# Designs tried in a protein design chat: VH-VL binders against q9syd8. Part 4

Target 1, 210 residues: q9syd8
Amino acid sequence: MSSIVEHVVLFKLNDDDVDSGKINSMVNGINELVNLDQVLHLYCGSIHRLITTTASDFTHVLHSRYRSKEDLNAYAIHPDHVRVVKESESIREDIMAVDWIAEQAPEALAPPLGSIGKITLLKLKENVMEEAKLEIMEVMKEKFEGIDQITVGENFSPGRSKDFSIGSISYFRDLGEIEAVDDQMKLQNDKIRDYVDDTIVVEFNVPSSS
Short names: E, the ipSAE of ESMFold2; O, the ipSAE of OpenDDE; V2, 0.75 times the mean of E and O plus 0.25 times the DockQ between their complexes.

## First folded at step 4 (VH-VL; framework fv_rocatinlimab)

Design a25
Fold by ESMFold2-Fast, scan of step 4:
Structure a25 (fold): chain C 210 residues (1-210), chain A 122 residues (1-122), chain B 107 residues (1-107)
Amino acid sequence: as target 1 above (210 residues)
Amino acid sequence: QITLKESGPTLVKPKQTLTLTCTFSGFSLSTSGVGVGWIRQPPGKALEWLAVIYWDDDKLYSPSLKSRLTITKDTSKNQVVLTMTNMDPVDTATYYCAHRTYYEGSYLFDYWGQGTLVTVSS
Amino acid sequence: EIVLTQSPGTLSLSPGERATLSCRASQSVSSSYLAWYQQKPGQAPRLLIYGASSRATGIPDRFSGSGSGTDFTLTISRLEPEDFAVYYCQQYGSSPTFGGGTKVEIK
């Protein structure tokens, strides 16, 4: 597959009635959307690590993949998705979304079971020129030994992103692989430090079984 | 052409229960992505959302007023009913019903009824 | 809950002038989930702008919305007599809340 659309949503979910099961119902409802014809991959789950200076304390993440922007739109207006959005309203305190085109699709559209997903969202300083944005994305695209797959791109949905304009998602075989690249990631962050106003980093676990 | 119209008592005594009916046309409350909500506005003050009911009979209430509110629908009559218990003079307001529709990952009030003024006084 | 603060409370202008209305959120709101309503005395609110910048059906192009994060703006480029009204912002990314309103009155 030449290119795909990446869709990332971060949710801040809270439920005053701990016995209601609403959060679990929402997460399960979202995960069932993987069965829609427009969806190449979809997973929703808890965030196990969140690093940010200004963003909400997001609790849950959705990552999904589509053939095209048309398929993303068809998913968005699908009755099953429309219903899940409605059912999440009472427990949803905050939400943001970032969408980008991955020019080169990963070999496997579904990440490996038991892998760890890492999402990095960048909010750039004012007056960062197009040449600098391209440089930032090239830095972010570096695929280190322990990375199973990685995509990076510029957000095309500015209304939903809280001014975050560059998105990246990478999957690691296991937790040890993330630790192994920690120094390389620090060097990567140093290279782009002068262009960035804020960063959101999210880590989440892909279940070992269905 | 979407239209909504509120009806009910214009004067309520303190501690009584208020019942308001919204009668609508131009849409069905059986259509996926559609809801009808209630919003109120005390004289000279801001708008305050109260409740909404959706096509699948799912309901959402303002957290601060939830214990006092009940919203129901009769799809065959094109009506939505709001009940509010234990009325107080501070509940004096114009009450609006409004059409709610799915837009890009959330739900938006787009068409509103004319409103009905409810005065709470002894 | 998200609190929306509108300023100024009152804006006194003449027909033909530009109006700029502010809405500030207590926490960051995605632009997709901010709306503006117009309300004339004795009338119901009318949706003007949704998604911070998209005009609702039938709304003249002199109305425009902008902003992101915590700061949003409604601009009326050239006030017409029918534009003198109260304007409310609303967020709908969570349970809906409204700002306190800005009254645009004739000078």
Scores: ipSAE 0.560, ipTM 0.800, lowest interface PAE 1.9, mean pLDDT 90

Design a26
Fold by ESMFold2-Fast, scan of step 4:
Structure a26 (fold): chain C 210 residues (1-210), chain A 123 residues (1-123), chain B 107 residues (1-107)
Amino acid sequence: as target 1 above (210 residues)
Amino acid sequence: QITLKESGPTLVKPKQTLTLTCTFSGFSLSTSGVGVGWIRQPPGKALEWLAVIYWDDDKLYSPSLKSRLTITKDTSKNQVVLTMTNMDPVDTATYYCAHRTYYEGGSYLFDYWGQGTLVTVSS
Amino acid sequence: EIVLTQSPGTLSLSPGERATLSCRASQSVSSSYLAWYQQKPGQAPRLLIYGASSRATGIPDRFSGSGSGTDFTLTISRLEPEDFAVYYCQQYGSSPTFGGGTKVEIK
């Protein structure tokens, strides 16, 4: 069974009136990158819900998937990506990225249209041992009824992650499915609370049309 | 092997237009991910970014100075030109041009700088 | 625009001592988009550190960078005579801005 690379980027973009055209241009430019040979899945859009106490008020999210770290690197240095990064510079106030290996790829690499994506990023307390990190990831991998897919892993890009070291992404058919697992998610969080220093939770809507 | 050198007038009168040329070697402004920017430093003060031009002729300007600045390139001559209008004594500074390049982490960085040229604005 | 504040303004130290320089941002900056430069009198700035912690080519091991969120640090573990200079931090996650500088001078 093949593994995949997950790539998550959170952006804080200027939402001043003068910058609104540039935001749309950036989002559209990024979404066109889904057509690159190295990319298995890619979506960029607005954040619907953000829960964080210490991080920036992120406005936009990118989630993309690759067969390997080599393909992620090929995407990063691709001329089309290099151009989009350059054109977005004037509107970016903050950015962070978290990358992990999902040991087992989801059955469908593209999430269902109209689904809700949920990203959880964890900053662990100082001196958390490797054995505890593995236990945390096992807890986070639990697939409750209503979750269409989930991946969890340890970040391998520490320079970009603002010290967040564990990432997770799950997709739900709709908001009702997220609400249905809320109590289970709270219990899950309780199991790892002693190891966690900070958490970022992002929810975003996958468009209903292709 | 990357080198840059600034040239232009060393003395400019108030309200005059300043034109500075950056001549470079060791890289091409036709290469994807490459740009050349201008940064200035008033005597004894901090560095201030002014403008950048990229391989695809895209341009970015300091928001506070945008109305006064024009940046252009001549790729075949390995030159970038900065024009700044309505000069004022407060614009007295050493002006640097610098190579700007893409890093795979998803941003652009100034990594090689010219020696700088001092421009004094006085009557 | 992100404002970078460097402290202290001046560090007076002797060769062999450790220097610790601070750079604080007005709002959160990605740690991958923070650089440090060294400038000696009459010379252009020289890139030392990029991505908050990566040394540029040819930069000695005694220079190290660290930091997260709004707080970044440049450390010089054992000052050499050639290290007495002004140091600037710069963020490049948005339109580039520089700190006011820290002068490291001989005691």
Scores: ipSAE 0.314, ipTM 0.714, lowest interface PAE 3.3, mean pLDDT 88

Design a27
Fold by ESMFold2-Fast, scan of step 4:
Structure a27 (fold): chain C 210 residues (1-210), chain A 125 residues (1-125), chain B 107 residues (1-107)
Amino acid sequence: as target 1 above (210 residues)
Amino acid sequence: QITLKESGPTLVKPKQTLTLTCTFSGFSLSTSGVGVGWIRQPPGKALEWLAVIYWDDDKLYSPSLKSRLTITKDTSKNQVVLTMTNMDPVDTATYYCAHRTYYEGYSGSYLFDYWGQGTLVTVSS
Amino acid sequence: EIVLTQSPGTLSLSPGERATLSCRASQSVSSSYLAWYQQKPGQAPRLLIYGASSRATGIPDRFSGSGSGTDFTLTISRLEPEDFAVYYCQQYGSSPTFGGGTKVEIK
């Protein structure tokens, strides 16, 4: 597969009702959407680690993959998705989404079970030009030893991203692999620091039995 | 094309139950992604959302008022009914029904886009 | 519950002037979920702007919306006599909430 569309959603979910199972029911409903014909991969679950200075205290993450923007749109208007969006409304305090095109699809479209997903979203300074954006994305695409897969791209869905315009997702075998590349990732961040106003970093666990 | 109209009593006594009917045309409440909601506005004050019912009979209520509210639909009659119990003078307001629809997009949401004319309900003895 | 605070409460201007209306949210709101409504005396609210910046059908181009995060703005570039009304912002990313309104009145 030459290219795919990445879709990332961050949710802040709170359940003030006497039935504390509402969040679990909603997450299960979202995960059933993986069975739609348009979806190559979809997982929704709790955020294990969130690093942000200005964004909401997001609690849950959705990562999904599509063949094309047309398939993403078909998913978005699918009756099952339309219903799930409606059902999440009562427990959803905040939401954002970032979508990008991964020019080179990972060999395996479904991330490894039991792996750790890491999402990095960048909010760029207001005068960053196209050439600098390409440089930032090339820096972010560097695949260090220990990274199972990585994709990076510019957000093509304005309005839902809270001005975050660059997205990246990588998967690691385990938490130890993330720790092993920490110094390399700090050097990577230093290279782009002058262009970036804010960063959101999300880590989440991919279940062993998803 | 899309039109909604509220009907019901214009005067309610304290402690009574209010029942309002929204009759609509130009859309079906059996269509996926469509709902009808109720919003009220006390004289000279801000708009306050009360309830919404969707095509699949799913319902959402304002958290502060949910114990007093019931919303139902009759899809064949193009009607949505709101019932509010234990009326108080502070519930005096113009009550609106409005069309709510899923706005298409990669991660869309629901928006009130067309509103009825409203019906003033006065709560007094 | 997301609380929306609108300012000023009243804006007194003359026809032909620019009106700038503010809406502040108690927490960050994705711009896709912010709308503006116009309400004239005795009438239902009319949708003007959705997704912070998209004009609804039939809305003149003198109306524009902008903003992100917690701060949103509705701008009317040159007030027409018909534009003197109350304006409300609304968020719809969670259970819907409305601002307190800004009254645009003739000076």
Scores: ipSAE 0.394, ipTM 0.716, lowest interface PAE 2.8, mean pLDDT 88

Design a28
Fold by ESMFold2-Fast, scan of step 4:
Parts: C-alpha cells; structure tokens; sequence
Structure a28 (fold): chain C 210 residues (1-210), chain A 124 residues (1-124), chain B 107 residues (1-107)
C-alpha cells in the first residue's frame, strides 16, 4: 500500500461516576469493529500517559487505519459503528478526533503486539503559512532508531479536532525505546516551538497477546 | 434534491392529540446513518428539539416532553410521523421536520435540511 | 440536559462591522458538536457552522466559528445587509438543545 488514512479519537469517559461495565462494553464494542471489511487496523484502550496544558483529561484512545477516505466514511456510517456510538454517548464526557493521510504506509499495518503507541497532536498559532506547515510535518516525520513505525499528516476533518491541525502516531517496540529517544524528541519539539500554540501527547500500551 | 414537507392540522383543541407527517424525497430512511427529526418554534421564541428517528428505528425524545411524544417511520412511503398528546395553548408553534446524518468521520451531526414548517395553533 | 445561553440577546450594528456572538453551555459539549443556524423572518433555519468551526456547504467565509468545552463564538467578520437575522447555537453531543438566540439588527 502506498498511502493509508489514519484515524485517532481521544475520549474522556467518566470513570468516577459510571458503572465500570459501561466503559468495558464501549471499549469491547469498539474493538470488535476491527472485523469490519473497511478496517485495516483498529485498537481502543486506556491512555497510559497524557501530556497537555489545556485539553480535557482524556482517559481512552482509539487508533484505526483505512485504505482510503471512502473506507473511513463507510466505517463511520456502518450500522455496527453507529450502534456503538449511540450506546456510549451517555458515558462520553468529551471526545475529539483527528484524521490524516499517511503518504507512506508502514510495512506492517497492525503495530507489533506489546508495542507502545505515542500520539502527538499540534494546534498551530494563528497565521502559520502552508510552507511552514509542511516544514513542521517534515520535522515530525523523522524516524529515530527506536521507532518501529511513524506517520504524520495534516488533519482533514477540522470539525472534531478542537483546532488541532497536525497529527502524528509512532509505535515503539517497548517503553525502553521511548525513553531512549526522549532527548531527540525534545530537540525536535524545540525546532517547531515558535509555530505551536498547544500540544497533546498520548501514550498507550498495545496488548502483548492477540 | 433533499426536500422535506410537513403536513397535518393547523388548528387543534386543548387536550387533543396532534399528529404531524413529514414527507421527504432525495434520501431514504433505509440508508445507514440517516435520521429525521422534529423541531418546533413558538411565535417569537427559540427553537426546541422534540424527537428524532433513525434508519434502524432507534428513537430519541426531548427529556422534558418524552411522555407526550411518539415518533414512527414508514420507510416505504418516505414518511416520518410525530404524535404529541394532551395539547395545550403553550404548544402553539411552527413545527419543522429536518434531515440529520449520524457520521463520526466527518463530524456532520446537526440538522442540515429543513422543511418549510407548519404552524399549529392550539385554541378552544 | 445541556442548557445553552446566548449573549447578547440583541446586537445592533451597521453593515461593514464585525459581529461576535457568544454561546455558553451549562456543561462541556462532547466532541465540540456545536452548530450555528441563521433564521430570517418567515423562514426555516439555515445551517451555517457545524463541529464548532466547520462551515456548511455554500456558507461565505466571513462566517467563522470557534471555541470548545463550554464557550463558543460565532464571528461575522464584515456584516452584509443579508446577514441581519436571528442566530441560534445548537449542541448535538447529547440530546440536542438550542440557545435562546441572538438577534443581529441594523442600527
């Protein structure tokens, strides 16, 4: 595959006031959607680490992959997906979504079992020009040695993104690899700091068994 | 291409039941993600959502009015019917039906195409 | 249910001026599922903005939406004569509710 569509959703679920069975039903219902014909990869689970200064205290993340925008749209209107969305609306305190096109698909569409996912979402300052946007994405695409796979792109679904316009997802073989590249990522962030108004960083664990 | 039209009585007596029909064209309620809702507006006042029905026969009602409302569909006739019991003069309003999409990927979720509305006056 | 409060109730401006309309929610609106509608006398509402900031098809770029959580804004950068109307916000992240409306009237 030359290109794929990345879909990231962040959820704030009310863990304190909601029966734990409702959250489990939502997460399990979403994960069953991986069996839909339109879906190349899909995983939903709890957030291990959240770094943000202004965004909601998000608790859960969804990452899914599609061949095309057409397949993402077919997934979105699929009866099984719509059913899960309807059934979960009462426990969703907040939600946001970011969608982008990864021009180079990863070698493996399903991330390695036991890997760590890291999502970075950027809200750019007002009046950032298209040329600067392209430079930011090129900086973010750098694949350090510990990264198993990485995709970066500009959000094409602005209605749900809370003004976050650039998304990135990286998978690391394990937690040690994330720690190993932390300094390089800090330097990377310094290069784009003058263009960025806000950042959300999410880390989550991919289960070690299928 | 998408059009909706409300029909029903223009005058209802207090305590009677109101039945309104929405007839539409340009889409089908057999299509996944499609819904049709009802919204009303008393003269000079704000819009108030009443109910919505989806392609899978799932129904949502305004919490404050749910005991008085029933929404049904006839997919083969391209019609949605709203029934409201125990009408009162305060229920005098223009009643609209409107198209709604239930999409996650595009964020398109509001009422995008509306009928012209039908004024229902409740008086003795 | 989420209550939406719009302010000001009436905004008196001249053509060419900027209009800023506020919509505040009693609790956080899920997914920024917040829409803005325009309504002229005797007409059905017309969708302007959805998802807090996305313009509906055919809507001029002088209309823009912003905000998240509980505070949302509709901005009309340079009022045209046809923009004098009543504007309603609507949340659709739960059972749909509408604000009380803001009337934009000519000075």
Amino acid sequence: as target 1 above (210 residues)
Amino acid sequence: QITLKESGPTLVKPKQTLTLTCTFSGFSLSTSGVGVGWIRQPPGKALEWLAVIYWDDDKLYSPSLKSRLTITKDTSKNQVVLTMTNMDPVDTATYYCAHRLYYEGSGSYPFDYWGQGTLVTVSS
Amino acid sequence: EIVLTQSPGTLSLSPGERATLSCRASQSVSSSYLAWYQQKPGQAPRLLIYGASSRATGIPDRFSGSGSGTDFTLTISRLEPEDFAVYYCQQYGSSPTFGGGTKVEIK
Scores: ipSAE 0.013, ipTM 0.485, lowest interface PAE 7.8, mean pLDDT 86

Design a3
Fold by ESMFold2-Fast, scan of step 4:
Structure a3 (fold): chain C 210 residues (1-210), chain A 124 residues (1-124), chain B 107 residues (1-107)
Amino acid sequence: as target 1 above (210 residues)
Amino acid sequence: QITLKESGPTLVKPKQTLTLTCTFSGFSLSTSGVGVGWIRQPPGKALEWLAVIYWDDDKLYSPSLKSRLTITKDTSKNQVVLTMTNMDPVDTATYYCAHRTYYEGFGSYLFDYWGQGTLVTVSS
Amino acid sequence: EIVLTQSPGTLSLSPGERATLSCRASQSVSSSYLAWYQQKPGQAPRLLIYGASSRATGIPDRFSGSGSGTDFTLTISRLEPEDFAVYYCQQYGSSPTFGGGTKVEIK
């Protein structure tokens, strides 16, 4: 068994008086970071579906994977990443990030091409105890038959998460597989409802070619 | 320990050019993620950002003042210089230089350490 | 340009009291890009809070920040004599802009 670090970033990119070329430049610049030695997987692209009641109307998502927190830190301070952050400041209206440790890495670190990623972020009520958090994460870890891979964990970077403390990412072969587990997902949400103050659900498409 | 200090003329005549120097210690402006900016504050009024220069020589200017401003650096001297043309009495202000740095936990840049400021009076 | 409006303009309080300072943005600002500064007469601004809620190094825990979207708050739970100063909010997500300031003065 080997663990990995999951890193999720949600962006709200402005389109007011902004050339679409600037957004494409930012997204392309981020995706080039997949070539850094510290990065096991990285993809940045548009959000296909966003469900939230209180959070920003996020437009883009970044999902990346690292062997360790040390590698995530090395990525964060890498000159190429530092430069991309500087150059993207003019088009970012909002941003949040959630990081967690997946105690068992998925068998394939790069998600399947053409798959659909689904991210769930939970903001818990103020006084939820540690034991309840562990129970919530066990509920979230359930791998239904349609799920290709899933990781769940507690956020270890609280400064950027807007108080969202639990993160989850699942990959599905296609949209039909997501629809097939919709009832199970609804029951799963019902089990934890009394502990949850807010939820963000993001779906995005993994490109079908490279 | 990061320190910055502004220097330059304290009295400028209308229509003249102002040149201010920021001399710093405790960091290098060749380090990735580091910049130095200029902010001013007219007496009794709000702070106003003017310009910033980064380690890679990228420069950003306040849109409303861009045509009047030039920012340069001399990394070997630990200095950043701001030049502002066509001074007017409304430009009377305390001028600050400040360290701008990348905070990896927030994925953003902010001003964290400031010089003491230098008052520049524009008067005939 | 994002305009930040601070209120009240002046807050007159006694030592030991709680101070609540407001900063309202003309459009949504990421909490990752909001800071608070303290400025005493004749001195440079001092960073207090960044990312809306994170205390800068050396800042006492009586200072706290909160908020998101367009509404941000700086709270000083129990005013000390050294806390009487002008406080500014700042957004730094694009071209930096500052609020007009709130003066916290002794009653």
Scores: ipSAE 0.424, ipTM 0.704, lowest interface PAE 2.0, mean pLDDT 88

Design a36 (at its last look DockQ between E and O 0.57; V2 from the best seeds 0.00; counts 0 for: pae E 3.0 > 2)
Fold by ESMFold2, look of step 5:
Structure a36 (fold): chain C 210 residues (1-210), chain A 124 residues (1-124), chain B 107 residues (1-107)
Amino acid sequence: as target 1 above (210 residues)
Amino acid sequence: QITLKESGPTLVKPKQTLTLTCTFSGFSLSTSGVGVGWIRQPPGKALEWLAVIYWDDDKLYSPSLKSRLTITKDTSKNQVVLTMTNMDPVDTATYYCAHRTYYEGSGSYLFDYWGQGTLVTVSS
Amino acid sequence: EIVLTQSPGTLSLSPGERATLSCRASQSVSSSYLAWYQQKPGQAPRLLIYGASSRATGIPDRFSGSGSGTDFTLTISRLEPEDFAVYYCQQYGRSPTFGGGTKVEIK
C-alpha cells in the first residue's frame, strides 16, 4: 500500500442535557464505523491534552485512515455515518477537520495498542510559498527515537480546517516517549516558526484493548 | 429538481388545530441522511424552526412548541404532515416545509431546498 | 437560545455597488455552523453560504461570507439586478435559529 489518506476531526462536544448520554453515544457510534470496508483504521475519544491559542476548547478527536479520497468520501456519506451525525447534532458546538495524503503508509495501519497519538496542525502565515510548505513538511516528518509512526501532509479539505493547512500525526508507546523527544520537538519548532501563525497540538490515548 | 409544496387551510379560528401537508418530489424520505422540516415566519418577523422528521422516523421539535406539534410522514406518498394544536392569532405566519440533508462540506445537516410557503391566518 | 441580530434592517443601494450585511449572535457561534439565505418576494429561500464562508452549489463568487465568534458578514461585491432581495443568517450548530433579515433594495 503506497499511500493513505489521513482524516482528523476535532470536536467541541457539550450536552445541555447532562443525563442524556449523547456524548458517549456519539463516540461509541463513531467507533463502530471502524467496521466499514472503507476504513483502514478509526478511533474517536477524549482529548488527553490540548495546546492551542484558538478560542475553541476542543474536547474529542477522531483519527481515521483510508486507501484513497474516494474511500474517505464513501465513509462520509455512508448510511451509518450520516445517522451518527444526525443523532449527535445537538451536542456538537464546534468542529474542525484536516485531511492529508501520507506518501507512504505506516507499516502498521492501526497504531500499537495502548499508544499515545499526537496530532500537530499548523496555520501558516499569509503568502507562504509552496517551496516553504515542502520544507516545513520535511522538517516535521523527521522520525526521532520514540516515535512509532509519523505522517505529515498538506490539507486537501479547506472547508472545515479553520485555515490550518499542514497536518501531522505520530504515535508513541506512552507519555514518557513523548516527553523524551521534547528537546527535538523544540528544535523542530524553531526551524519552522517563522512560517507559522498558529499551532494546535492534540494528544490522545489509544485504548489498550477493544 | 427537488421541490416541496405546502398545502392546507389559509384561515383557522383560535383554539382550532392546524394541519399542513408538505408534498415533495426529486428525493425520497427513505434515503439515508434526508429529513423534512417545518419553519414558519410571522409577517415581518424572523423565521422560526418548528419540527423535523428524518428518514428513520426520528423526530425533533422546537422545545417551546413541542406540546402543540406533531410531525408524521408517508414515505410512499412523498408527504410530511404537521399538526399544531390550540392555534392563536400570534401563530399567524407563512409556514414553509424544507428539505434537510447532510452536507459533507459542513459536517452537519442543513435546510437547502424550501417550499414557497403557505400563509395561515388565525383570526376570530 | 442563540439570538441572531441582523443589521441594517434595510440597505438601499444601486446595481454595481458593494453590499455588506451584518449578523451578530447573542453568544459565540462556530463559523462552521453559520449559513446565509436569499429570499425574493413570493419565492422560497435559497441557500447561499454555509460554514460562514463556503458557497453553496451554483452560487456566484460575488457572494462571500466571513466572520467568527459573534460577528458574521455577507458581502455582495457587485450587486446585480437579481440580488435585490431579503437575506437571512442562520446558525445550525444546535437547535437552528435565524436572524430577522436584511432587505437589500434598489435605491
Scores: ipSAE 0.426, ipTM 0.731, lowest interface PAE 3.0, mean pLDDT 87
Fold by ESMFold2-Fast, scan of step 4:
Structure a36 (fold): chain C 210 residues (1-210), chain A 124 residues (1-124), chain B 107 residues (1-107)
Amino acid sequence: as target 1 above (210 residues)
Amino acid sequence: QITLKESGPTLVKPKQTLTLTCTFSGFSLSTSGVGVGWIRQPPGKALEWLAVIYWDDDKLYSPSLKSRLTITKDTSKNQVVLTMTNMDPVDTATYYCAHRTYYEGSGSYLFDYWGQGTLVTVSS
Amino acid sequence: EIVLTQSPGTLSLSPGERATLSCRASQSVSSSYLAWYQQKPGQAPRLLIYGASSRATGIPDRFSGSGSGTDFTLTISRLEPEDFAVYYCQQYGRSPTFGGGTKVEIK
C-alpha cells in the first residue's frame, strides 16, 4: 500500500462576542476544503474529550490526509485556506499541529461514519535516542481489537508541534470499543512511560452523515 | 527579492495630517495570503503596530489609534498608503512598512520583510 | 492588549559568550504566534525566529528560540561580533504587539 501524510491541528478557539458566528464560520470554512484536489480526507469539529496536564484547553480538532508533503503544502497555501486563516485570526487563541508519514495507508482513507477518533501526541524526554523512538512507535502501532484503523509516526514539522514529536490517530466504531481497550492502553502507556515527558489525548466524534 | 520603501514628509506640524506611501517590489497585493502593514518606533522606544491591509482589501487597525488611521492600497502601482490625522509631538517616530504573509510553518500570518523606515518629526 | 516584557534591558557580553534573552507575556501567548527580531542601529528589524522556535531563512543555527505560555527565551549560543544589536519579541496573533527590547552590547 502507498504511504500518506497525516495532518493534525488542535485549536483553542475563543469568541467573546456573543452570537458572532465566527467559530462556526471557521469550522464550516475549513470543512469546505475537503473538496480540494490535494485533500484525501479532511474533518474539523469539536473535541469531545481532552486529557492533558500542561497544554492549552483545546476546543477543536482538524484531521486531514494527503498523498504527499507537496499536497499538504499546496493545501496550506491554497487561497481558500489562507482566507479562512485570516478571517479567523481573532478567535484563534492557541494552535498546534503535528504531521507524520503513515508508511501503510489505512484501507479506507475516510474514517467510518459515526466512528470516534482518538489522537495521542507524545512529548519525549530530552535526549531520547533514535532507537528508542522506533521502539515507542512500534508499541503505539499495536492494533487492539476494536480499532478500525490506526497510524503512528514521527512529526516532520517541528515548528508547530510545541515539542510533541510523535503522533497517532486511531478510529473506533463507538465509545464502548474505546472503553474496552482502556486497560490495554494503560499497559501500553506504562511501557513507554520512562521516555515520555508529556502526553495529549484527544477524542472526537465523526459525523454520522456526510 | 521582496523590497519595500517608505516615502513622505520628514517634518509635520502639530494637528496636521501625515500621509506616508509604501512602494514595494517582488510581490503583488493581488496574491492571496499577502498583506502590507505599518509599524512605527519612537526614538529609543519599542515598535508599535499601526495597521495592515490585505489582498482582498480587508483592513485592520491598532485599537487605540483606529480613529486616526486610514490604510489604502493601489495594487496596480504596488503601493500602500497610510494616513494619520491630528499629529502630535508624541507621534514622532520612524515609520516602517512591512510585508505580511501566511507562513505554513506557523499556521499564521507574520511580518517577514521590512522597509528601511522613514523618520517623521512632529514639531512647530 | 497583550503586553510583552523583555529582560534584561541590557546584556553586556563578550564575543564567544552565550546570550539568553527573556520575553514574558501579560497573558498566555500561543508559541505559534511568537517571533523574535534583530535590529541594528539605523536598520530595519530583521526576522530571526517565528513560531517561538523556527529559524527564518538564512538565520544561523547559533540562534534558537524556546518557550510557551507566558515565558519565552531567545538564546545565542556563541556571540559573533555582528550579533551585538537590539532584540525584540513580538506576539503576532490578535493585535500584534512588541516587547521593549533587550540591547546586547559589547563589554
Scores: ipSAE 0.716, ipTM 0.853, lowest interface PAE 1.1, mean pLDDT 90
Fold by OpenDDE, look of step 5:
Structure a36 (fold): chain C 210 residues (1-210), chain A 124 residues (1-124), chain B 107 residues (1-107)
Amino acid sequence: as target 1 above (210 residues)
Amino acid sequence: QITLKESGPTLVKPKQTLTLTCTFSGFSLSTSGVGVGWIRQPPGKALEWLAVIYWDDDKLYSPSLKSRLTITKDTSKNQVVLTMTNMDPVDTATYYCAHRTYYEGSGSYLFDYWGQGTLVTVSS
Amino acid sequence: EIVLTQSPGTLSLSPGERATLSCRASQSVSSSYLAWYQQKPGQAPRLLIYGASSRATGIPDRFSGSGSGTDFTLTISRLEPEDFAVYYCQQYGRSPTFGGGTKVEIK
């Protein structure tokens, strides 16, 4: 019920010239980081669907949760994480990261098995007032039917976010639930359209079993 | 204080193999997250990355020069060695070795400390 | 391979003036992977900025980096005599590459 830190990473791996085995090894290595004490939740996998206007064609997504910024920082410099970063050096073409504080932690820190994660990142237009940002986030926080959990927050890591300043992550029980709220999501987007310069939407599948 | 120093021949004939040694202090290649790389700079031209070796003996090479490059380390001596085969006058450059480590703010590894470099001239 | 183009090739300024250096990438580069170096004559490059906007240890506040996508900028707010040097941008994504450099010289 306390606040948590959401950490989202999108990265592009070169799959054309690289052994699939190397990619898998890297992804597995990243997922093993879930075992670190400071990590509440972590999943890395391939992007199922990417909707973006100007961003790179990201291929993989990482979502992890932490108790605090301090734990996130500890994670970042942990030898296992540092090693994984090194291992991806030869195949990593692009990367962005967005971090935000969820004021209220979801009931379950880990998403349901077999669920679908949806990440929405917003790049706002210039000169958007703070009050407007709050309104935007409030609009984005709307929990539609079928959404198991949702968090929204302002990015506190601007150096890596490619100017994206608002992040949201939601988990749906299945694809049908995503489709069911499509019209509602469109309406939501319309409400904030005037403030948004660019949007990245990522959908990914959470495995049905660990 | 981190310091690096390049050593080796300053004159190489075409088609010969260049061997350069980087001797460093202030850090160890036994430390997790630490690497040492080589970068060269032809006179009046841009810098070009060549290779890097890490604490766990992982290696990365420039794709264009990979076939000519070999990087090795001797952790006990605080040395990294670069060999480059089939040298050509176009390979005339100042060769630098540099310390490489993870930077949290970048989420990646960077060359943060450099040697003074050694000028290698390839000439018949 | 990502090509970095720096402009101008030479920037002639006086001490106390503001310097603005540009680095343009042939394709989009993550801000996380963009760095700036300073090189004085006869010396090795010195890391100034990493992650496009983070100052390396010991780097004065007058140095700042900004930008995203394909356009990055190094700014020196007030040039000191010791700032006259060649500056290089670097991307270090899949394979590190460097720009051609900008020479900041005394007017």
Scores: ipSAE 0.730, ipTM 0.878, lowest interface PAE 0.7, mean pLDDT 93
ESMFold2 (binder alone), look of step 5: mean pLDDT 90; pTM 0.895

